# Designs tried in a protein design chat: VH-VL binders against q0atu2. Part 10

Target 1, 119 residues: q0atu2
Amino acid sequence: MLDKKARIRTSREYRNVFEKGKRLSGRFLIIYYVENALDNNRFGFITNKKIGMAVIRNRIKRQLRAIVREYQGQVKNKHDIVLVARAGIGKSSFEGMEKDYIAIMKKAGLFARNANKID

## First folded at step 1 (VH-VL)

Design d1l (framework fv_dusigitumab)
Fold by ESMFold2-Fast, scan of step 1:
Structure d1l (fold): chain C 119 residues (1-119), chain A 120 residues (1-120), chain B 111 residues (1-111)
Amino acid sequence: as target 1 above (119 residues)
Amino acid sequence: QVQLVQSGAEVKKPGASVKVSCKASGYTFTSYDINWVRQATGQGLEWMGWMNPNSGNTGYAQKFQGRVTMTRNTSISTAYMELSSLRSEDTAVYYCAKEYDDSWGAFDIWGQGTTVTVSS
Amino acid sequence: QSVLTQPPSVSAAPGQKVTISCSGSSSNIGNNYVSWYQQLPGTAPKLLIYDNNKRPSGIPDRFSGSKSGTSATLGITGLQTGDEADYYCGTWDSSLSAGYVFGGGTKLTVL
């Protein structure tokens, strides 16, 4: 699970990312991202009804948080990033979601080669 | 080195089923989705669906849902597309295509195509 | 007919420049990467452009791509007779469950 400080919590914070951020689409995910004035990265997650029923949407949210947590050490510092799940994500495997996340983050220039978290 | 090789031409009667194979070589078969695309004579490309060879998960175009089944056999690095209840308008060249390594929106390697003719 | 709209044909002389448009909507081109494919007569399609404007290894720089809003464009400069082919744009559609869509295709004739 992501710590509270690593999560976008308020509607105002989400709105800031949508209004000022850049957008990049992948196969199963869309990301919106903007630099923040904090010491850390923050992540938000959106799953809409086009994906499926609540049990599916909740599973997808949990899996996306797990993926983000796993790779958080490789994300370039000081960004707010919102992940929006596309309709087709409910048909994807966990591995497929992970692969899409990695591809999108690389294309956005948000992945840093700092596995040790020392920069 | 990286290659998709499809099965040969098929001639079928209306109402029959056809199963086209697509054998991958030169890359890790389970790492990239296989898409199926068809093209009727003189017409454009029409996407049919995707199949994840690791999980077996699929997604089909609405037009083909209920008639198409996409599967694989990982032991021989082969993908399959079966289309049932064939009609004359299913006469087309059928292609398999591999997703590109760094782009989910692109198909970099294509099979040579399989001609399927449906006639009575 | 097709979800993505392309002109049916384009023509120009050797050495000239052509552009081929591809028009969609917010659910496809508007929020997804666009690819372009070249299909020579009797052959399978060949990837020319991916991620809106990138070329795979082996594709000459006279082929270029761009995207603005819900439209994409393929540019070809220094036309050669070997460029005579059908050209297709393609992209994922967010309104469909894991659905990919192609443009109707554009036949390029070189004089």
Scores: ipSAE 0.007, ipTM 0.570, lowest interface PAE 12.5, mean pLDDT 85

Design d2 (framework fv_dusigitumab)
Fold by ESMFold2-Fast, scan of step 1:
Structure d2 (fold): chain C 119 residues (1-119), chain A 119 residues (1-119), chain B 111 residues (1-111)
Amino acid sequence: as target 1 above (119 residues)
Amino acid sequence: QVQLVQSGAEVKKPGASVKVSCKASGYTFTSYDINWVRQATGQGLEWMGWINPDSGYTGYAQKFQGRVTMTRNTSISTAYMELSSLRSEDTAVYYCARGEYDWSAFDIWGQGTTVTVSS
Amino acid sequence: QSVLTQPPSVSAAPGQKVTISCSGSSSNIGSNYVSWYQQLPGTAPKLLIYDNDKRPSGIPDRFSGSKSGTSATLGITGLQTGDEADYYCGTWDSSLDAYVVFGGGTKLTVL
């Protein structure tokens, strides 16, 4: 699981990200993201009923949390980010979701890349 | 009012390219995806792809991959769809449509642009 | 080519009820919300139903939607001559190379 402080926990916090944030759509994911006044990132996850049955939604939530946790160190600090699963994500592989997440985060400018060797 | 207004009819030769515009008004242009859907005379609706106007991120139906390019200009709230290497089978009405938050519905449609490909 | 199956035509008299079916598979209707569109001759499609059974503001309650398994249904009660149009269902496809799929369309004639 993600650290408690790295989770968006209240409907008010989710609403703030949706109302004031930027939106970027990938193949299986949409992210909404906004700079926060904290010194850490917070993540939220939404798998609404359009995704499918509860067993599928629960699997997707678990897999998305694992992906976000794995790539935490590459995310630029001071952002609230909500991941919303698109229709169709239930048929994606873990690898497919992971690739989509990386692509979206890079397109949003939220991922750091390795610096070139200067000397 | 919320509306999408498209460019006028085009007549093209086989092998040419066509670029259709879609100007949005009455809402925050960057908050909704723009989808492109075509309809050949007397036939049904065919989805071509979408663009996120905020990021410029695109997704295309496999059938059109390599021939279609979707872009936008946020300063004038306008989306574009360019289709290259035109064939007679590309003769159709081309629509732009706004993707709703639920992503399963297109709530606002452009009036359509007739593209005729003939020798 | 259409991915979802609709009857090509349906007809009923003014004031009657008509239903239009839309059949798909587990990767589209079975997994995702269904929308319905009305297309009057010479016009762009108009959203009638989203989220299986929700109406946008301005759509009268005589239009309804439902979904069961891999099939969806559009219901129209109190038919009016102005309802003569083509009706399309649409949804997401969870395959890797398609996101949005439509039915082939149903022409509604009010007799």
Scores: ipSAE 0.008, ipTM 0.560, lowest interface PAE 13.1, mean pLDDT 83

Design d2a (framework fv_dusigitumab)
Fold by ESMFold2-Fast, scan of step 1:
Parts: structure tokens; sequence; C-alpha cells
Structure d2a (fold): chain C 119 residues (1-119), chain A 121 residues (1-121), chain B 111 residues (1-111)
């Protein structure tokens, strides 16, 4: 599970990311991201009703949190990042979601220098 | 302007393989998934699987797992469906169909004209 | 779970209304959006309704869709002879990890 300090929790915090952040779209994911004034990264997750019923949305959200947690150490410090699942995400495998996440984060320039060198 | 154009009719013997093509035009090929659906004469629609043309990732219906292979060639905007170990029960019209991953239900908004595959002695 | 049930046939006179039912389970219709397809004889299916109740461009408002619980309904009002076709409901099934299932089809006769 992702640590509580690394989660975007309030509507105000989500609104800040949407209003002031940049947006990039992948195949299954959209990210909104902005630099924060903290010493850590924070992540938010949106799986709206367009994805499917609550059981499916909760499964997708759990899988996305697992992916984010796995790659947390590779993300450039001091960012608030919101992941929005696109309608087609339910057809993706876990590997497909993971690959899409990595691709978007690289395009955003959000992967740490070390991670970018490895890839 | 969106079109999906399929290859022509095929006649095969039991045990053979068939490979049907679906050429897309009028849109960005890699932005929409391609599904394959078959229909035996006088019967209903049966979903076989889908391919993501960008990644090449596929998902197959359990019934066809091990017999079906879906591929694509992005340079010519063409998707392929190969069905092996053909049986008489595989005699059907085979359709490719595009789904829109931007809609919640992933509806099949455009269909190819169909390819008749006949499996006989 | 993976099979959607439709009546095999329905019929009505020109100008009348028909409804075509589509029954599933919690893992398919109960959890996901329903699409409807029209298939005229000798042709490929055509999308009629998507996301339970929405019409693609060019589909007249005589066609409508609805969903309640594990069932969906296609409504056709002001029936025309050109509406004679097979109608299929379709949705994905979450228990099959994002596989698509179709109803058995309903033949509509107008006379």
Amino acid sequence: as target 1 above (119 residues)
Amino acid sequence: QVQLVQSGAEVKKPGASVKVSCKASGYTFTSYDINWVRQATGQGLEWMGWINPDSGYTGYAQKFQGRVTMTRNTSISTAYMELSSLRSEDTAVYYCARDSSYWEGLPFDYWGQGTTVTVSS
Amino acid sequence: QSVLTQPPSVSAAPGQKVTISCSGSSSNIGSNYVSWYQQLPGTAPKLLIYDNDKRPSGIPDRFSGSKSGTSATLGITGLQTGDEADYYCGTWDSSLDAYVVFGGGTKLTVL
C-alpha cells in the first residue's frame, strides 16, 4: 500500500494539480503533475464511473497504487501527481498499465536521472 | 472516412490454418483497439479477442486460447487474425471491429465487411 | 455469467413500438455498459446504442436504450419496414477479465 504522506487526500490538493499542473496522456492513463513545496512526492488516483462498476474501479485503483509504489524511488522529488484512468484501462493487463505508466513518466521528465540512465 | 477492409473469402480443409487481414484507414491506426468477432450462418455473434495496435498486446476469449493469434503491422495499418487447427464448426463470417477506448462501454463503432471462411473436406 | 439472454424474435406492425430485452448477470450487465447492434441481412453489424442509452451520429431518436440491474432494453418506436433486422446486445464480463459477451440475437419482423 502507498504511505499516507505520499497520497493526495483533499479536494483542494487535487484542484491545485488540475489548475496549475501539466497534463500528459498515455494509452490507458492521463497524468496531471505539478512541483510542490514539500520534501516528498504525493500521488492521487482517479477512476471515475466511466471505467466501470465500483469493484472494477477498486481493482484498477489497487493495481495503479501497486505500480506507483514499485517505481516510487525513480520519481523526481517534490511533485504532486494525479493519475486518471481512461475508459480503456479495464482491457489492459497489469503489465500494460505498468508499461504505460513508465512511458508517461519518462515523457513528463519525472523519472530520476538514475532511472533514465538505466533505461 | 473511417473504413476497415478485410481480405477475401477462404476455403480450408480441417486441420489447416487461416489468416484474415483487416486494413484500417481514415484514422490513427494505433489509437484504437481492433476486435475480432465471428458469426456462423444463421447464428449469433461470438467475440474472439482484441489487439492493441500500438503495444501489440492481445486478449483472447478462453474458447480460442491456444488456437488464435492476433497481430498487426503498423506500417500498413493492418490487423491480422490467424485461427489454427480448423474444424467444420469454424465455418463462419469473421469480422474485425474497432472499439473506442474513450467510451465507457468500449463499443464497436466501425466494422469490417466480413470474411467468409469455409472449412470443408 | 458469460451468456446474455434475448428473445429469439419479436414482431409488430409499422408505426408501433417494440422492446427487446437483454438479460445478464452481475459480472456483465450489472457491472458494465451495454451496446446494441443492428444487423441487416447480408451485412456487417452496425452500432445502434452505446453506453446504455447513447446514440451514435446518424441514428434516429426512435431508437433508445436503458439498463436496470442486470438487464438492458432496446426500444424502437415508429417501426418502419427498414428496421427488419437482427439485434444484438453486447457488454464486457468482468469475471472473464475484460472479455466481451453478446446476446443470442433477436430477429425483428415488421408486418
Scores: ipSAE 0.008, ipTM 0.569, lowest interface PAE 12.0, mean pLDDT 84

Design d2b (framework fv_dusigitumab)
Fold by ESMFold2-Fast, scan of step 1:
Structure d2b (fold): chain C 119 residues (1-119), chain A 121 residues (1-121), chain B 111 residues (1-111)
Amino acid sequence: as target 1 above (119 residues)
Amino acid sequence: QVQLVQSGAEVKKPGASVKVSCKASGYTFTSYDINWVRQATGQGLEWMGWINPDSGYTGYAQKFQGRVTMTRNTSISTAYMELSSLRSEDTAVYYCARGLYSDEYFPLDYWGQGTTVTVSS
Amino acid sequence: QSVLTQPPSVSAAPGQKVTISCSGSSSNIGSNYVSWYQQLPGTAPKLLIYDNDKRPSGIPDRFSGSKSGTSATLGITGLQTGDEADYYCGTWDSSLDAYVVFGGGTKLTVL
């Protein structure tokens, strides 16, 4: 679970990311991202009915939150990022989702901080 | 400026089909779902379903399953709702509205002007 | 299936305050954000309130929203004749797999 302050919580905040943000597509994920005026990153997660039944969508959300949490320290500060699951994600392994997340975040230029560097 | 512009009024006979269009402008068409909501004269709002314009995937209210089909054409930023086997009780104003179908609820923040469909014998 | 309950009508004089209630259950209002829509006669609905208590750009602060438990309330202060409209609450129902639900609507008359 991500800390409350690291989560996008309101439809207004989601709308801001979709309207002002950039879009990048991976194999299983689409990210929308925009710089915020805060001193921290916030993440949102969207799994539409096209992914499958609620139990599958909830599993995917849990796994995506775990992945985001693990790599949180490598993400450039001051961004709102929304992860949207694509239809094929339901057949993906945890490793497959993790690999796709890392690849897309690197392509977006959002993995800028080395884990060993002091901010 | 976000706009949803719908096709004009339709008059149909019972048993026919009607196809209503909704053309989006002022935003990235594939970033938001399009919902369809109808309203019979003097009555409330009734949600019919949604389409994800990126994937083309749809979800329909149980009442309309088997009679409704929602599609889109991304090259012209247009969504469509086709209702078949029309009955007199399908006489209503049909609206498209921008939203997001997910566990994170987006409001229906922009609406089309509505399309009046009259089913008369 | 969930039913969102609104009073069918409400009325008040210009300058007064009115409140419109919207009652649901734990699977809809109790778990999700509430929006309010204003429908002027002969027009499409317009988003008035979202995320329980937020206003879109251009909506005056006379309009407010709140949510407590399984109920939501729309408040209108300084009532004007131009506020005569039908008002609908809306949310989605988690038990119906993200199915969108609306209240039955409240007709506001300004006399």
Scores: ipSAE 0.007, ipTM 0.593, lowest interface PAE 9.4, mean pLDDT 84

Design d2c (framework fv_dusigitumab)
Fold by ESMFold2-Fast, scan of step 1:
Structure d2c (fold): chain C 119 residues (1-119), chain A 121 residues (1-121), chain B 111 residues (1-111)
Amino acid sequence: as target 1 above (119 residues)
Amino acid sequence: QVQLVQSGAEVKKPGASVKVSCKASGYTFTSYDINWVRQATGQGLEWMGWINPDSGYTGYAQKFQGRVTMTRNTSISTAYMELSSLRSEDTAVYYCARESFGYDSTWFDPWGQGTTVTVSS
Amino acid sequence: QSVLTQPPSVSAAPGQKVTISCSGSSSNIGSNYVSWYQQLPGTAPKLLIYDNDKRPSGIPDRFSGSKSGTSATLGITGLQTGDEADYYCGTWDSSLDAYVVFGGGTKLTVL
């Protein structure tokens, strides 16, 4: 799981990212992102009911947190980033979600070069 | 300005099919699901289903399963709803609506202007 | 024939206030956020309230929403003739695996 300080925790904070942030869509993911005034990045995760039953939505949330955690060191500092899972994500593989995450983060300019390299 | 513009009114005979279009503008078409809702004359709103414009994945209300098909064309930012085997009770105004979302919720904004479909012999 | 129950009509004079109820069950209103839509005669529905009690930009504060248990309420104060419309509540139903359900609608007449 991500450290508490790296998580967006309140509905108010999520809405701030949606209202002020930039938006970029991938195949299975949409990201909303905005610079913050903190010393660290924070991540939020949204899985809408269209994805499936609670057990599937919870699985997707866990897998997305694991992906974000693995690539955390490559994300440019001082951003609040919300990942929104699209309906089709329930049929994707872990690798498919990971690839989509890397692609959208690179397009957003939020990843350093060589996003697949662990620091 | 975010807007959905639908195709014009249709008059069909029982047993025919109708295909209604919904053209999006002012936002990234592939980023928001499109829902379809109908309203029979003097009646309430009835949800028909949704489409993810990026993936093409759909979900339909059980009542319309087997008769409705939702598609999209991303090159022209247009969603389609086709209803087959039309009956007189399918006479209604058909709306498309963008599904906006927040932390744990979704809502419909904006809505298309509606397409009147009349089924009569 | 709707999943959510609304009164079919409500009426009041200009300047007065009205409330419109929307009753459901634990699988819909009890578990999910409620939205409200205004439909002026001959027009498409328009979003009035989302997330139980939030207004989109451009909706005056005369319109308010609330939710308690399995019921939601739309409040309108300072009624104006331009408020004459049909009002619909809407939410997701958890038991229907991500299906949207609407109330039967309430016709508001401003006398």
Scores: ipSAE 0.007, ipTM 0.610, lowest interface PAE 9.5, mean pLDDT 85

Design d2d (framework fv_dusigitumab)
Fold by ESMFold2-Fast, scan of step 1:
Parts: sequence; C-alpha cells; structure tokens
Structure d2d (fold): chain C 119 residues (1-119), chain A 123 residues (1-123), chain B 111 residues (1-111)
Amino acid sequence: as target 1 above (119 residues)
Amino acid sequence: QVQLVQSGAEVKKPGASVKVSCKASGYTFTSYDINWVRQATGQGLEWMGWINPDSGYTGYAQKFQGRVTMTRNTSISTAYMELSSLRSEDTAVYYCARGGYTVETYGDYFDYWGQGTTVTVSS
Amino acid sequence: QSVLTQPPSVSAAPGQKVTISCSGSSSNIGSNYVSWYQQLPGTAPKLLIYDNDKRPSGIPDRFSGSKSGTSATLGITGLQTGDEADYYCGTWDSSLDAYVVFGGGTKLTVL
C-alpha cells in the first residue's frame, strides 16, 4: 500500500497528467507521467470496466499498488505518474505485471539503474 | 523525408571525451525517442542508451553508466551523445536511431538510423 | 556476450529460401515484440521487421518475421545477391538493465 501523500486523488490532478504528460505503453500497462512541483512522487491507478468485474479490477489495483510501493525507491523524484491497466491485464500473473511495470518505467527513464545487473 | 544526420569522424586520445551530434529533420523532433547504438569493427550492435527529446529523460545501458551522457537541443532538433574516459575499446561506429512506436511498443525498435560517426581512440 | 542467440552465418543460392533464428528468454522475446535489421557492408542498419511480423513501407514481402515462445525467425524467400548482409534481431528485456538487446548477428552469404 502507498502512503497517502504518494497518491493522486483528485480528478483535476489526473486530468493534468493526461493532458500535459507523456504516454508510454507496455504489454499490460500504459503510463502517463509529468514532472510535479513537489518533493515527492505521486501515483494514480485506473482500471476500466472492460478489464472485468469490480472484484477483478480491485485485485488489479491492489497488485499494482503493491508493485509501485516495492519499487518506489527506484523512481526519479518529482513526478506524477498514472498507471492505466490495459485489456488483458486480468489474465496476467503478478510477476507479469511487475516485469511490465519495470520495463515501462525504465523505458520512460524514470527508474534508477541497478548497478549489479549485467547489460 | 525523415533524416538523421550525424557529425563527422573523430580521433581522440585515451582519457579524452567525445561528443557526437545527431540532427533530425522531416518529423516532430520531440515526438520520438533517440537511441544510440555502437558497433566495433567486425562486431555486432550494442545499445548504449536513449533520450526522450521532449522530457530530456535518459536511460543508459549499465555498461556505460557513469561515463555516457545523452542530451538534446530542441531549438535545432539535435541530440548529443558524450562518452568520457575513452579507451581503445571504444573505437567504433556510433549510430543514432529513432525509436518507433505502435499501440504495443514504444521506442524499442528503430525505424530510421543516422549514417554513423566513426570514433577512433588511439594513443 | 549477446543476450539473444543467432547463428553466426547462413548461406544459400539466389532464388532459394533461408531462415535466421533468434533465441532468447521469457524476459525478452517471450514477453516483448521482436524487430529485425539488415546491415549491408559499410552502411547503417535498416529496419526490416517490427512488432514480430510487420514490414515498414518499402520492404518487399519476401521478408517475413514470426515469433513462437522465446524464439523468433526471419524468413527470406527468393534470395537475391543484394541480400548478402548481416542480420540482427532486437527486442526489449524486461529484467536486465538494458532496455534494448540485440542478437549477435548472422552473416548471410548468397553464393
């Protein structure tokens, strides 16, 4: 679970990220991201009805929050980032979602490199 | 017509830095990522890193972390790759390449390439 | 070492068919789309295939791509002498600190 201050909560804040941010698509996720004027990162999560019933959407949101929380120390500071779940994410494993998140964040240049990993 | 035009050949001494430029034309410069790929003589392609020209965010291959810097100047649609602490094994042709995108992929295939810049590091 | 494995060379005669393999793992080819590049001697690479099996405009249909599991294949039919080149596969790697990885390259000789 993410700390309260690390969450995007208002529709205005979500709209700002969608309108002014950059967009990158992964296999199961789309991210929208923009620099903020704060000293911290904030995350938002969107799961639309086409993913499945409320129980599936709620599971996906919980899993995405857990993934974001685990890797928040690797994210470059001062960003508002919205994760949008794509169709098909309900069929993914937790590991599959986690790998997609890492890949798309690295592609966006938002992740610090792990110095111990080989190229 | 999309074109990426790179700066000319460079000869450098070990320990020096080199900065290669890549001037884009024929498209909106800030809409596509620029990647840098090198190739030593008779060897394969080696991805070095990329830059998002709109945001300025960069990602580098671990091998080059700490001695490569990628930048851009949007007013002249030009990307730069600077490699420091040069060694003889850095002798290679350096390419810039535009990251293509579809609904499924973003910047992980290269639809247009620069002509290459030969960098020779010799004592 | 290259992360993706290609045969170092393949050979065939004009008019024949050749296939070039590219083998990876679940974190790269198994999870992501594959691209293929042609590099003629002394030139920059040129995109042949993207998104596993799509051709950019200007690439003839005798070039094709496919992907199954953790492997990808480039097919070339009706070989021409002008196809003599190095061929590279490329993809994203979701687990390594390399966004884009290439195969080691395959030298195609048209005999």
Scores: ipSAE 0.007, ipTM 0.574, lowest interface PAE 12.4, mean pLDDT 84

Design d2e (framework fv_dusigitumab)
Fold by ESMFold2-Fast, scan of step 1:
Structure d2e (fold): chain C 119 residues (1-119), chain A 122 residues (1-122), chain B 111 residues (1-111)
Amino acid sequence: as target 1 above (119 residues)
Amino acid sequence: QVQLVQSGAEVKKPGASVKVSCKASGYTFTSYDINWVRQATGQGLEWMGWINPDSGYTGYAQKFQGRVTMTRNTSISTAYMELSSLRSEDTAVYYCARDTPYWSGEGYMDVWGQGTTVTVSS
Amino acid sequence: QSVLTQPPSVSAAPGQKVTISCSGSSSNIGSNYVSWYQQLPGTAPKLLIYDNDKRPSGIPDRFSGSKSGTSATLGITGLQTGDEADYYCGTWDSSLDAYVVFGGGTKLTVL
């Protein structure tokens, strides 16, 4: 689970990322990202009703948090990043989501080095 | 000014197809899903489906599966709804309506087009 | 044939309060936020209430919404002739994978 300090929690904070941030689309994910004035990164997750039933949305949300947590150390510091799941993500595998996340974060210039899993 | 402007009235024969357009202005077209809702004369609102203008992904009501196709053209901020194999019971006013931003996690229709009357008769 | 149930009509006098009910199930109203739409004769629907009880900018506070369990209610106080319209509740149905469902509509007459 991500630390509470590493999560975007309020509607105002989400709005700030969407209004001021840059946007980049992957196959299954869209990210919105903006540099923050904090000492750490914060992540938000949106899996709206168009993804599918609650069971599918909850599974995807858990899997995305796990992916983000696993690669957190590779993300350039001082960013607020919101992951928005695209409608087609419900048919993706965990590996497919992970691959898409790595690709989009690299394309955004948010990974400091090769985004292979850090053990 | 946030606005959805639809194409004009259509008269079609049974078995034909109709394609209704919905042109968005005053906001970022790709940030908000578009719903299509119809209403037969003197009857209630019937949801047909949605499209995500960024991804092109769609969801359709079971009743319209196989007959409806929703598309968009982002270069002109326009969504389309095509209904095939028209029958007299498809005579209705067809509305496009903007959903909440796809990142909001909520769903409601805050801006509606003026409606397009489609009449199916022989 | 599971749809949201609204009374087909309601009537009240100017200045009075009226309530319009919307009944559903655990998969729709019970699990999701409810919206209300006003449709004046010959016009497109207009959002009146969203997220159960919130009003968009420009909607007067005479209009209110509430939700309890699998039912929602639209309240209109200080009724005016201009409130004559059809009113629809709407929500998501979780059992239908990203499906929107509407109530049958309620015709409000100000007599």
Scores: ipSAE 0.026, ipTM 0.667, lowest interface PAE 6.8, mean pLDDT 86

Design d2f (framework fv_dusigitumab)
Fold by ESMFold2-Fast, scan of step 1:
Structure d2f (fold): chain C 119 residues (1-119), chain A 122 residues (1-122), chain B 111 residues (1-111)
Amino acid sequence: as target 1 above (119 residues)
Amino acid sequence: QVQLVQSGAEVKKPGASVKVSCKASGYTFTSYDINWVRQATGQGLEWMGWINPDSGYTGYAQKFQGRVTMTRNTSISTAYMELSSLRSEDTAVYYCARSIDYFGSGESFDYWGQGTTVTVSS
Amino acid sequence: QSVLTQPPSVSAAPGQKVTISCSGSSSNIGSNYVSWYQQLPGTAPKLLIYDNDKRPSGIPDRFSGSKSGTSATLGITGLQTGDEADYYCGTWDSSLDAYVVFGGGTKLTVL
């Protein structure tokens, strides 16, 4: 048995978030988000070829997963959230992506409390 | 060619600290994470942590949290791993390794340093 | 203890085929990609397989990987004396803050 609770996995689930969800654009990130019926949050990540070569896209995916993981306790429960990396994110620092993520999550009303980052 | 070259062997007393270096060449240093993995004599591989050379962001295995510090110097393409409060059981070969995530849910270490032997003895 | 379970040793004759298993759980192998590493005596590990079944440049097609459920296997055909080494599986663990876990290793002896 697998625990799929933390991940958006199927094309139908991605489609649902894109079609029914709200959209908020940041500098480097776009989020699509919708309330779900699963009693937990799920995250999806999209890095397309417009960002750059596979090496850059893979680095961005790892960095975004790390950022989401660090702040997952601050996110209001019962949401499906897809992070789409914008063209140009490959020029950003980790700190720049982190700041953008915090800013867009706060603007979306998805943070239940102040952002918490550990040493 | 991609190359990771580590500093030489160290002999330390219990309670001391050790700092191992890993100099990268043949690629863009900031585009790949550097991991540290150790191996005690005759034992298996044990992951210690990673550093993102672009940002300096680090993640450590819980076992080493509070004793390990990973840093980098981008101007000389070098990563560092410092382990403090050394004990005899920290005697091991320490490797740095470059990682890449090809499909977004796994890590693989495609290039490794030659290893640095650290011996802790009284 | 190792989070991923491998047999401690396997052996076979030159020219034969051998398989090495790696067993985990839904939070590691079941949810993530598996890598395999070869470590010759006195050397650093070398990547043999990444993303379950892919070979880096320079790795011969005698080496193959597969994954089913919470287990992965490394296959080696046409065994050669130079294949005598320790073999390790590795993967991400979604439930741990360690991020990367390795199997305990398998010593391959070519008889």
Scores: ipSAE 0.010, ipTM 0.549, lowest interface PAE 12.9, mean pLDDT 83

Design d2g (framework fv_dusigitumab)
Fold by ESMFold2-Fast, scan of step 1:
Structure d2g (fold): chain C 119 residues (1-119), chain A 122 residues (1-122), chain B 111 residues (1-111)
Amino acid sequence: as target 1 above (119 residues)
Amino acid sequence: QVQLVQSGAEVKKPGASVKVSCKASGYTFTSYDINWVRQATGQGLEWMGWINPDSGYTGYAQKFQGRVTMTRNTSISTAYMELSSLRSEDTAVYYCARAYEPGFWDSPFDYWGQGTTVTVSS
Amino acid sequence: QSVLTQPPSVSAAPGQKVTISCSGSSSNIGSNYVSWYQQLPGTAPKLLIYDNDKRPSGIPDRFSGSKSGTSATLGITGLQTGDEADYYCGTWDSSLDAYVVFGGGTKLTVL
């Protein structure tokens, strides 16, 4: 799981990212992101009723947290990033969500080069 | 289908501790935060704190910090609230409630337990 | 003192309309979503309104919510005797870091 200090926790913090941040859409995910004044990154996760029942939404949230945790070392420091699941994500595979996350983070310029993982 | 069922009434002496249980059913227990709220007779609602049942992470209202402990047992989908060093002013009905959107503190409490009456008297 | 201020009581006859106010500050109502809870005598609170103005399934449309600046309002039209209850507003106070806050409650009497 993500460290507690790496989580966006309050509705005010989510609103700050939505109001001041940049937006980038992927196939299954939308990210909103803004540089913060902290020394670490924070992540938020939103799965609305359009995706499906609570069981499906909570599964998606857990899978997205696992993906974010796996790649946290590649994310440029000092950002608040909110992941919003798009309608249809419930029918994607874990690998499909992971691929989409990597693609949008790279396109946003939020992924630092990792010499061990990038050809 | 979603239910939160709390333990029965308790009568305690000042200085004792009380542990109230809240058994969840009808949903994935680890996916929703559990909040604890109390209400003294004829008084309003007072938030005590919350627990993330997946991580075990807790947050407490400052008034209760040092006296309250919130825990859970995921194998039986049960959350617990233990309040120590009881005073007569702790006489209240104690409720557990589920947060609709975990991680948001202005999230509504969409399901509530029936309440547990705790009476503290000398 | 309650962080959120509600009138202690309100009363009206069946079929009439009432409004219940909930007043706060920029750090609570002004920055966060407001929920309303109905507590019938002898029962646990029940979610009535969430996210300022949304109704859960099963809540009649004669119940409504709104928010303007640092205040929220619960509206009830077509009052019924079964509406006699205590009503509480609730939100989060960002200045207090870890606090969910409730209003002091309003007792609605249907005469």
Scores: ipSAE 0.006, ipTM 0.557, lowest interface PAE 13.2, mean pLDDT 84

